VH-VL binders against Mediator of RNA polymerase II transcription subunit 18 (MED18). Designs and how they scored, part 21

Target 1, 219 residues: Mediator of RNA polymerase II transcription subunit 18 (MED18), of Arabidopsis thaliana (Mouse-ear cress) (q9sjz6)
Amino acid sequence: MSMECVVQGIIETQHVEALEILLQGLCGVQRERLRVHELCLRSGPNLGVVSSEVRLLCDLDQPEPTWTVKHVGGAMRGAGADQISVLVRNMIESKVSKNALRMFYALGYKLDHELLKVGFAFHFQRTAHISVSVSSVNKMPKVHAIDEAVPVTPGMQIVDVTAPATSENYSEVAAAVSSFCEFLAPLVHLSKPSISTGVVPTAAAAAASLMSDGGGTTL
Short names: E, the ipSAE of ESMFold2; O, the ipSAE of OpenDDE; V2, 0.75 times the mean of E and O plus 0.25 times the DockQ between their complexes.

## First folded at step 7 (VH-VL; framework fv_roconkibart)

Design s94 (from k7 with light chain G96S W99V; at its last look DockQ between E and O 0.62; V2 from the best seeds 0.00; counts 0 for: pae E 9.5 > 2)
Fold by ESMFold2-Fast, scan of step 7:
Structure s94 (fold): chain C 219 residues (1-219), chain A 121 residues (1-121), chain B 112 residues (1-112)
Amino acid sequence: as target 1 above (219 residues)
Amino acid sequence: QVQLVQSGAEVKKPGASVKVSCKASGYTFTSYAMNWMRQAPGQGLEWMGWINTNTGKPKYADKFQGRVTFTLDTSISTAYMELSRLRSDDTAVYYCARDSYDFWSGYFDYWGQGTLVTVSS
Amino acid sequence: DVVMTQSPLSLPVTLGQPASISCRSSQSLVYSDGNTYLHWYLQKPGQSPQLLIYKVSNRDSGVPDRFSGSGSGTDFTLKISRVEAEDVGVYYCMQSTHVPYTFGQGTKLEIK
């Protein structure tokens, strides 16, 4: 089963440029612009299951939008997570057609919330394929009103570090992510995302949790 | 198909050590944690600890910390539990059990057959 | 440590009749992810324990639907709708929300 290792933090907007310069200075990395419309859908009792959540991601930075579906499963706990400094969770991600939203609506899913993430990302290939994204998280006042998006946490941006893993290699990948976090520690403090009771964690919820904890603050 | 096969019964004197093996087959050994339990004659189940088969890192219940060691030989899909400085009240059936794949949830879907360790002079 | 208390400890039942076992924990078993890590095992005479129910109410593969689990927080119940001869043994509840993992004392189900 596909897994991912994840850490998150927050950074004040004024410090984002310094972080970007640091990341650009690393050898063998590629910068990419990030502009992603993220839709979180939930299923109802009509599907004969307890409410479930899927995320549809539309990459708006491509010449024509591309779509992916991401189902985030539960996080490792107990023996699997003991002394592991990053979150490890099951994850299924697949490319889908532009009609994916219509198909999920037809299946009884409903839109729970939507976000627009704007920023940049870097990809590193070391012991693991590590992706770092730095983005503002924005909410739309009306469904699909991308042009009217406003920041969820003004003056703050989210730093996400993710790396794909398998049940066979997750400890090596987690160690690589943890090592990378130490490298970024002077500019941003990265930690395991908060686990929400009864819901799938979102970037916005993670940012709010980190702000209340005082974690992920920089300089 | 999934099987956990433990080593045979042991009789030990007080102060000795015992090493019980648990050989796994029918699944990817490193994808599931291994837990160890014991059961004294006529008594209930007691959790001793776990070992993460991917990282090799163990965790021991406080009662056994300092006397028990969990190890692995991943080349033969085998976990080991060594208990030292044996006392008469360590007489018990010792079990290995596989942690669930469902996010390593701490419930045990497959158990070994048990190894009786008798400590007597 | 979390103390798990089962009642009754001895449960004589007539074949075909229902049976019910209670399990109480000294602390809430709700984990930070919203799941409750309370599980039930059956140990038949001379055999290793086998999983019956995991996370309160989920039947393990191959477990008959006459077994059901329910409960929340600190109070849990295992029910057998109609007891069969093969159900004889000792039933254990277990929590894995808190480390160390702990078991109840066991409930011995016997046919009378």
Scores: ipSAE 0.545, ipTM 0.790, lowest interface PAE 1.9, mean pLDDT 85
Fold by ESMFold2, look of step 8:
Structure s94 (fold): chain C 219 residues (1-219), chain A 121 residues (1-121), chain B 112 residues (1-112)
Amino acid sequence: as target 1 above (219 residues)
Amino acid sequence: QVQLVQSGAEVKKPGASVKVSCKASGYTFTSYAMNWMRQAPGQGLEWMGWINTNTGKPKYADKFQGRVTFTLDTSISTAYMELSRLRSDDTAVYYCARDSYDFWSGYFDYWGQGTLVTVSS
Amino acid sequence: DVVMTQSPLSLPVTLGQPASISCRSSQSLVYSDGNTYLHWYLQKPGQSPQLLIYKVSNRDSGVPDRFSGSGSGTDFTLKISRVEAEDVGVYYCMQSTHVPYTFGQGTKLEIK
């Protein structure tokens, strides 16, 4: 089964440049610009016993829009989850056409929310394939009105660290992610997202959860 | 070979405390959570909670909250369960059990041999 | 708390014949990840419980293929295709979808 390891943190915008410099030194690769329109779709009633979440991502930093679908499933749970310092969840990702949104609507999915993420990312290979992104999260006042997007958490950026995993190697990937996060500790505290199932109602709720985790990064 | 070896049977009076040990061998102790169950004579199994063997953070079933304490000595790969203010209905065999390692945990693949605790006046 | 109800509580079986044990939960055992955390244990006389089946239908290593599990939602079944003398004991279902984890009352399997 395809999985991913995830940790998140919050950094004040005034400290983002310092974090970028640190990441450039640690990762040894050039940063990539991040400008992604994210649509979160949720299955409606009568699509089975369990609701499912699909995320459609449109990469706006390309001359032609590139679409990706993520099927976000269940997270590691119970006593086993308590043993691992990162969130481990089922996740399948694939490239799709722009028609995917229309297809999911026809299947009975509904738009739950949408976001615009703007910032930068680093993608590198060490023990595991690790992706780090630092972004402002923005909401649209009108459906799909990307040019009118406004920040959900002004003055703050979200730091995401993710790595793909399998049912056979997720513990090694989790250890690699945890080890990497220790190098960032002076600037940002990274921990499991509080929302373990991947159901995220709004960016403001996600930010509030991260701030209430008790993860201080200074003093 | 994975083994969980528990301390021997105990006889206690009402109001006393008991501490049961569970020594693990044959695997990396801190990689698996430890669960505790009990079984009253002639009755079924009851889950008491678990302990994170890395952090020492316990989770107790609400029924036992305030009377049970889970602790560790990781230097000897040992988990402990202490039950206080004992009463006659605490007479049972107490088991430790290792949680599964797979992504979707919550089943117990190895159990200790059990420790009989008898509470009598 | 999720109540787990087993039937029958006592199951006398002729050697070599099939046996079937039912387990019903008071709530759905389907977790948000789509999996069902329903497990079966056997406690042989004088022994600790041992894992037979995890997540409805997966046999633990070393468990003979005459044991099979099935079911969904709230209704689950353990089957033994040909009962052998070594199969005597008390069978428990357990759910770990919800905290606290809860067990059925047990089904005592005996040879007639």
Scores: ipSAE 0.006, ipTM 0.574, lowest interface PAE 9.5, mean pLDDT 84
Fold by OpenDDE, look of step 8:
Structure s94 (fold): chain C 219 residues (1-219), chain A 121 residues (1-121), chain B 112 residues (1-112)
Amino acid sequence: as target 1 above (219 residues)
Amino acid sequence: QVQLVQSGAEVKKPGASVKVSCKASGYTFTSYAMNWMRQAPGQGLEWMGWINTNTGKPKYADKFQGRVTFTLDTSISTAYMELSRLRSDDTAVYYCARDSYDFWSGYFDYWGQGTLVTVSS
Amino acid sequence: DVVMTQSPLSLPVTLGQPASISCRSSQSLVYSDGNTYLHWYLQKPGQSPQLLIYKVSNRDSGVPDRFSGSGSGTDFTLKISRVEAEDVGVYYCMQSTHVPYTFGQGTKLEIK
């Protein structure tokens, strides 16, 4: 079964350069530009007993923008989930056609919110394939108006650390991600996305919540 | 072989506190969460909560919130359950149980032998 | 809290005959990962509970194949194809899909 390990945090914009330098040293790979249009879809009440989150992502930095569907399944739960410092969840990712959104609408999915993430990413392979992204979160005043996107998190950026895993190796992958996060600890606090650290929620979760509620409040 | 060995039976007065220990062996103690249950005489099982054996962070059932405390001594692979302000209806056999290996399941694969706590005036 | 209801509460059985225990939950036990976290335990007289079935239909290590679990959503069943003397005790269903974890009342299996 396909899974991923995830941790997330926030960093002040003034510290992003330092984080980039650190990541460059740790990862040993070149920085990649990140410009992603993300549509978060939620299943309607009639699509089954299990609620699922579907994300459509378009990489806008590609010569031909391509869409990817990310099906985010259930997360590890219970005491076992608490036992580990990394979120482990089911995840399936596939490339899709430009008409994927119409398909999902036809299936009864609804747009919950859309975001434009702009920043950079590092992808490297060690014990696990780890991806680190640092991005600002932007919202569109009008649906799909990417060119009119405005910051939702001025002064702050989201740090995402992800690694693909399977049912057979998620423990090892989680350990690798956890170990990697320790190196980033001086600059950014990373935690499970579903878990609030202190009084500060994850920027992505906060942004998503604000967008879902139709709120225009700046984070 | 995995074993959970609990402390001996306790007799307490109402209003007192009791601390039950659960010593684990045969596995890496800090890799598995520990759960606590109780069973009143002739009654069913009741879940009290769990403790993260790596971080020490507890999760309590609402019924026991503010009255129960889970703690650890990782140096000796031991978990503790302390219940305060004891009442007669706290009379029960208390069990520790290890959470399952796969981390997804939330079931208990190994149990302690149980500790009888009797609360009587 | 999720209420777990077992039936029957008392189950007298003749040796060699089959037995069936029902467990119903007050709400669906299907988690977002698609799994159903319903489990069965046996508590033999004077002993601690022991795991029999986890996640509806998976037998724990060492559990005889005469034990089987089935069900979905809110309705679950534990079956014993041929009851043996060692099967005497109280059977509990438990859900861990929702916190707090909750147990059924227990079904006492006795030999007639």
Scores: ipSAE 0.414, ipTM 0.775, lowest interface PAE 1.3, mean pLDDT 90
ESMFold2 (binder alone), look of step 8: mean pLDDT 93; pTM 0.953

Design s95 (from k7 with light chain Y101F)
Fold by ESMFold2-Fast, scan of step 7:
Structure s95 (fold): chain C 219 residues (1-219), chain A 121 residues (1-121), chain B 112 residues (1-112)
Amino acid sequence: as target 1 above (219 residues)
Amino acid sequence: QVQLVQSGAEVKKPGASVKVSCKASGYTFTSYAMNWMRQAPGQGLEWMGWINTNTGKPKYADKFQGRVTFTLDTSISTAYMELSRLRSDDTAVYYCARDSYDFWSGYFDYWGQGTLVTVSS
Amino acid sequence: DVVMTQSPLSLPVTLGQPASISCRSSQSLVYSDGNTYLHWYLQKPGQSPQLLIYKVSNRDSGVPDRFSGSGSGTDFTLKISRVEAEDVGVYYCMQGTHWPFTFGQGTKLEIK
């Protein structure tokens, strides 16, 4: 249980409005503002040879900032994995107090990087619960300096499509996400993020990888 | 045409609760957020909060957190605002308004006619 | 909370003459996406508020060309080039950049 299906792509800022109009045209959906401060933490040597990744997410559009912890696990491997166009991975997400950062530091975790994501999201409940977010990824010149954030890749934004799944239905959810990607194909090319042995991909790493490769057919 | 029709005037005693309805027509209800505002007699407008009509998740102004609850009945395209533990200074006209998400601005393009809630002993 | 201050609070104007209303915010209204979420509403006597201008300078559908909005950062202006009788009412500026959304105190436009 507790799995997610994920695809990711990039889009030029000038085409974001067209994508938003396309997404808005889907009946029964609503746009949400997205302004999230993301802290990516990695484990130290005392927690194992291979680093693990924990993300602390703060929703800055609330009157009081709210925090969630997202632990991203290993991607599905094996005979079937190479045939699926969507990344399927284990994931645990829960609400936490503002003291969560201190807790992870006490456990030996260290801050790897921090990002400010600004944009919008839509949630669709068709054959699966699909969330799509379109955001600029911004870095702070110094730790926690949110007001001084600057774009990591000026003129480009990240498109993330995610859907929760279980061990029983991940194949059906992946198919639904794949179909959704075909609907968006004229404006953005979505693909599964690259997986490296022992390393969990990050949004920043994915953006850098897509930029260096041109993102295929991304408009 | 787009219309937001609110329930009628209410008179309540201090400590009671009031529930105001806002029935939408002329558009896809779940595609636009619903905002709630109030206006005390002779005073200006005050924003109370917002509800996502697709997910049902509300966001409240901190002054009203713990006293106000936004809910939906999507089968009849209706949003509700319930305010509890009423005080005399809650006497106001309460408005619902549609948040036009077409322009990423959170601006209110259509408003209900208003519901007068009077809190008196 | 972001404080929105309007001036003047009372604006008597002769029919056909121009009118101007100022709105000042206690902090910048430029959002992280580069947009400025400053809007203007008109509340005619006995009626619900109605949208006039959104994002500083964009007229809502059906709003006459005589209404215009301008400004940046923390200082904004609503102008009416030629006041007509139907323009009587209370004008409110509102910010949607910061939570919670806040309104100015209102400017009452009257024909003298």
Scores: ipSAE 0.012, ipTM 0.580, lowest interface PAE 8.7, mean pLDDT 81

## First folded at step 8 (VH-VL; framework fv_roconkibart)

Design m1 (from k7 with light chain W99V; at its last look DockQ between E and O 0.51; V2 from the best seeds 0.00; counts 0 for: pae E 7.8 > 2)
Fold by OpenDDE, look of step 8:
Structure m1 (fold): chain C 219 residues (1-219), chain A 121 residues (1-121), chain B 112 residues (1-112)
Amino acid sequence: as target 1 above (219 residues)
Amino acid sequence: QVQLVQSGAEVKKPGASVKVSCKASGYTFTSYAMNWMRQAPGQGLEWMGWINTNTGKPKYADKFQGRVTFTLDTSISTAYMELSRLRSDDTAVYYCARDSYDFWSGYFDYWGQGTLVTVSS
Amino acid sequence: DVVMTQSPLSLPVTLGQPASISCRSSQSLVYSDGNTYLHWYLQKPGQSPQLLIYKVSNRDSGVPDRFSGSGSGTDFTLKISRVEAEDVGVYYCMQGTHVPYTFGQGTKLEIK
């Protein structure tokens, strides 16, 4: 089974340069530009007992923008999940056609929200393939109006650390991600998505709170 | 060999508190959460909650919220369950059990021998 | 809370004969990962419960192959192909999909 390990955090814009320098040193790879149009879709009530989240992502920095579908499944839960500092969840990623959105609408999915993430990313391989992204979150005032996107997190950026895993190696991957995050701890607090420390909200929670008025629009 | 060894039987009066210990061995104590269950005489099993053995954060069943406390002594790989304001219906064998390491943890692969707690006037 | 219902509650069996225990849940035990977290325990007389089957059909280490689990959604079955004297005890199904975790009433297996 395909999975991913995830931790998220927020960082003040004034500290982003320091984080970039740190990441450059730790990762040993070149920074990549990140400009991603993300559509978050939710399944309608008829698509199953468990609500599934589908994300359509378009990399806008590519000469020919390509769409990727990311199906985010259930997360590891229970006492075992609490023991580890990294979120482990089911995830399937695939390249899709430009008409993928129509397909998902036809299947009964609805647009929950859309975002434009702008920033940079590092991709490196150690014991696991780890991706670190630092991005500002932007909202479109009109559906799909990417050029009119406005920041929803002024002064703050979201840090995402992800690593693909399987049902067989997720423990090792999680450990690797956790270990890596310790190096980032002086600049950014990273935690499991959807788990609040009570002091610092998760990046996703912060973004969601700022987009509370931007409920799902049906095309 | 994984082993969970619990403290001995207890006899308490109503209104008192009892603290049961569970000493783990044969594995890394802080890598697995510890669950607590109880079993009244002649009755079935009841889940009480779990404790994160790394952070010490407990999760209690609603029925016991405010009356049960899970704690740890990681230096000796020991988990504790304290139940306060004891009633006669708290008479039971109390078990600690190691939580399995799975995607959705929810089964117990190793159990303590149980601790009988008798509440009588 | 998820209610787990076992049947029968008492199961007298002749040595060498098969046994079957049913367990029903008040709601689906299928989690979002596609797995079903229904487990079976055996509590032998005077002993602590021990894991027999996890996730519907997986035998725990050391569990004889005469034990088998099956089922889906809300209906589950534990089968013993040939009951032996050492199989005497109370069998419990447990759901680990929903918190709080809940157990069936138990099925007492006895030798006739």
Scores: ipSAE 0.375, ipTM 0.755, lowest interface PAE 1.2, mean pLDDT 90
Fold by ESMFold2, look of step 8:
Parts: structure tokens; sequence; C-alpha cells
Structure m1 (fold): chain C 219 residues (1-219), chain A 121 residues (1-121), chain B 112 residues (1-112)
């Protein structure tokens, strides 16, 4: 079974250079440029009661844009989730053609939102296969108009740390991610992404986090 | 070999408190949440809540909120459940149980032997 | 709170014959991750409960394959293909999808 461990944090843009230097020292690999058009699709009523999420990722930093599908499934729950410091969820990732969007629409998925992420990433192998990205998140005023993208949270960037896992090793992978995050703690606090119905843009995630701290959600 | 050993039976008067211990062995105590259940004589099982054994943060079922307290002593791998302002309908066998701590959490794979608490005047 | 209703509450069975226990929930037990957190426990006389089946149909380690679970949504069944003497006790279904976790009333299985 394919899973991932995930933590996320926010850093002010003026501190990003310091974080990049720290990451270069910790990871020992060359940073990669990140420029990704992300389309978040959500299942419609014809696909049953359980919501599911598909992300289509177009890597714009390649000579020929390449597409990846990321199927995001159920997250670890209850006392088990409380006991562990990272988000653990089902996830399968696969390379696809640009025709994948048409296919998901035919299956009854609808576009929930889209984002442009611009920044850098480190992909390295240590105790586990860890990916760290630091990016600005931008929204499009018109569907697919990436040239007109504007920042969702000006002056801030999102730090994502992820690692692939299985049903047999996720606790070991989670420990590795948590250990790695300790070295970043002076510059950024990394924690579980906010868990809510569906995956939303950074601004909506921040609002959900505020409501989660106070309890309950009206809408 | 996973084992949960609870403290012995207690007899209490109404209005008193009781504290039941649950000593864990055979696994990393702080890696698994601890749940508490009770079973009144001749009745079914009732979930009382859990405690995060790493942080000590509890979650209580609403009906016990304000009367029950979960605590830990991680140095001896022991969880405690204290129930205050006891009533005769609190007479039950109290169980600790380890949460499964896998991706599918929400079931209890190992249970303590149970602690009978009798509340009688 | 989710109400779990078992039937029958008393189940006398002849040794070697099959047995079936029904469990119904007042709400769907399908969680947003697609999993169904419906579990079965056996409490043998004088013992604490022991896990038999987790998430509808998965046998816990060491549980004989004559035990099987099935169902979906709100309706679930535990089956014993042939009852043996060590199967006597009270069987509970439990839901772990909604907090608070709740148990069925129990089904007392006995040999006649």
Amino acid sequence: as target 1 above (219 residues)
Amino acid sequence: QVQLVQSGAEVKKPGASVKVSCKASGYTFTSYAMNWMRQAPGQGLEWMGWINTNTGKPKYADKFQGRVTFTLDTSISTAYMELSRLRSDDTAVYYCARDSYDFWSGYFDYWGQGTLVTVSS
Amino acid sequence: DVVMTQSPLSLPVTLGQPASISCRSSQSLVYSDGNTYLHWYLQKPGQSPQLLIYKVSNRDSGVPDRFSGSGSGTDFTLKISRVEAEDVGVYYCMQGTHVPYTFGQGTKLEIK
C-alpha cells in the first residue's frame, strides 16, 4: 500500500535564503527549481459518498511540460493520528499525459481549484526518501491563466516536507521526517497540514486551522 | 510480548474517588495511545476516552467529562484513570486497552485484565 | 452517539454447526478515507475482550479462519462456519468511525 508522510509550515519570504542555505548543508544535494501548475480535482456525486482528491501537476520547469497525477486518499485518524507527529495518508503518484484532465472529467471529477507554485526543492535519500519544497503559492484570476497568477499570501512561502511510506513502515518514515524537521525548527515550524473535508488553497487552509484551534466549523 | 496489567479490585463509598493503574510491557509505551473502557455487571462495554502517551493529552467521552482524569507515568510505562464523585452506577469492571497504532487506528488489539470497582454504601 | 444494534442477543448453537451474528449501526460507518471501522470482539467467560475481526473482514492474527466478517455501510455480519467449544462467550461489534466509540449490546453464544 502506497502512503506518504507530510508536514507543512510557513516562512516569511525574507528568511527563505537562510532556509535554503540550511537545507543545502543538511541535504547535501543540489537544489532543484520548482515551477508547477497544480489542478486540484474533487470527486462528484456520481463517484459515491466518500470524497476523493486528485491533483494533476504540470512541471513547467522542463523543456517539454510533463504531467503527474497524485491520488490522495484517506488520512490516518483517531488516537493513532494524535499519537504521531506527521500526517500519514494514502497516496499514489504516476506520470500521465496531458489528456488525463479530460479522463478525470469523464469519470465525474470537477475542478476544485488550481494553483501555481514557484520556488525550489531538495530531493534526497537519507534514512528515508525525503522531499522538501519552499514555494510561493499563486492563484489564477481566470481558469488556467498562469501568466496572470497573483500571490495567495504575499510575503510568505510554504514549506512542504514529504516522504513516501507503506503500511508496514510508516512509523519509521514518520520518525525520520520528524527528526529532520527538528533541524529546521529555528527557521520554520513544521506540523501536520490542517485536516478538513477536501484539500484547499493555502488561504483556506489557514482559515480552517484557525477554526480548528477554536473548535467546530460552521460551513 | 505485549501485556497490560491493571491494579486490583477496589471497594468505594459514594462520593469517593478511585484511581486504576495500567502497567504496559513488551512494547514502546509512548508509541501507542491508551484507551479506557468500562463494563457494568451483566452489561455491555462503554468507551471512556484515550490518552496520548507521548504528550499526556487526554480525550474524554462527553458523559465522563469533568469526572474522569487520565494521567501517565512514562518512566514506569503506566497509565492511570481516576474517576471522582463516584455513584452506585459507576460499579463496573474498568479496562485499559492499547490502540492499534496502525494507519487504520480505532480498534484495540491488547486489553488489560480488568479492575472491578464496586461503589456501595 | 452511534447506536449499534446486534441480533440475536442469545444464540444457542449445536457443536459443528454454523452461526451468524448481525450488527446494524444508526449511521454509516464509512469514514472520509473510504475505510469502514467496524470491529468484532469475543469476551470468553471470565476473560477480557479479545479482538477477532477489524475493519469489517480482517482477521486478527491467531484467529481461526472459520471466523469471517462481511457487510457495508450500516449492516454487518460475523459468521462462524462451524462452532467449536472454545467459541462460547459474548460477541460484540464496535464502531470506531465516530467519537465516542460505541459497542453493540453483545450476543451470547452457547452450546446446546
Scores: ipSAE 0.026, ipTM 0.597, lowest interface PAE 7.8, mean pLDDT 84
ESMFold2 (binder alone), look of step 8: mean pLDDT 93; pTM 0.949

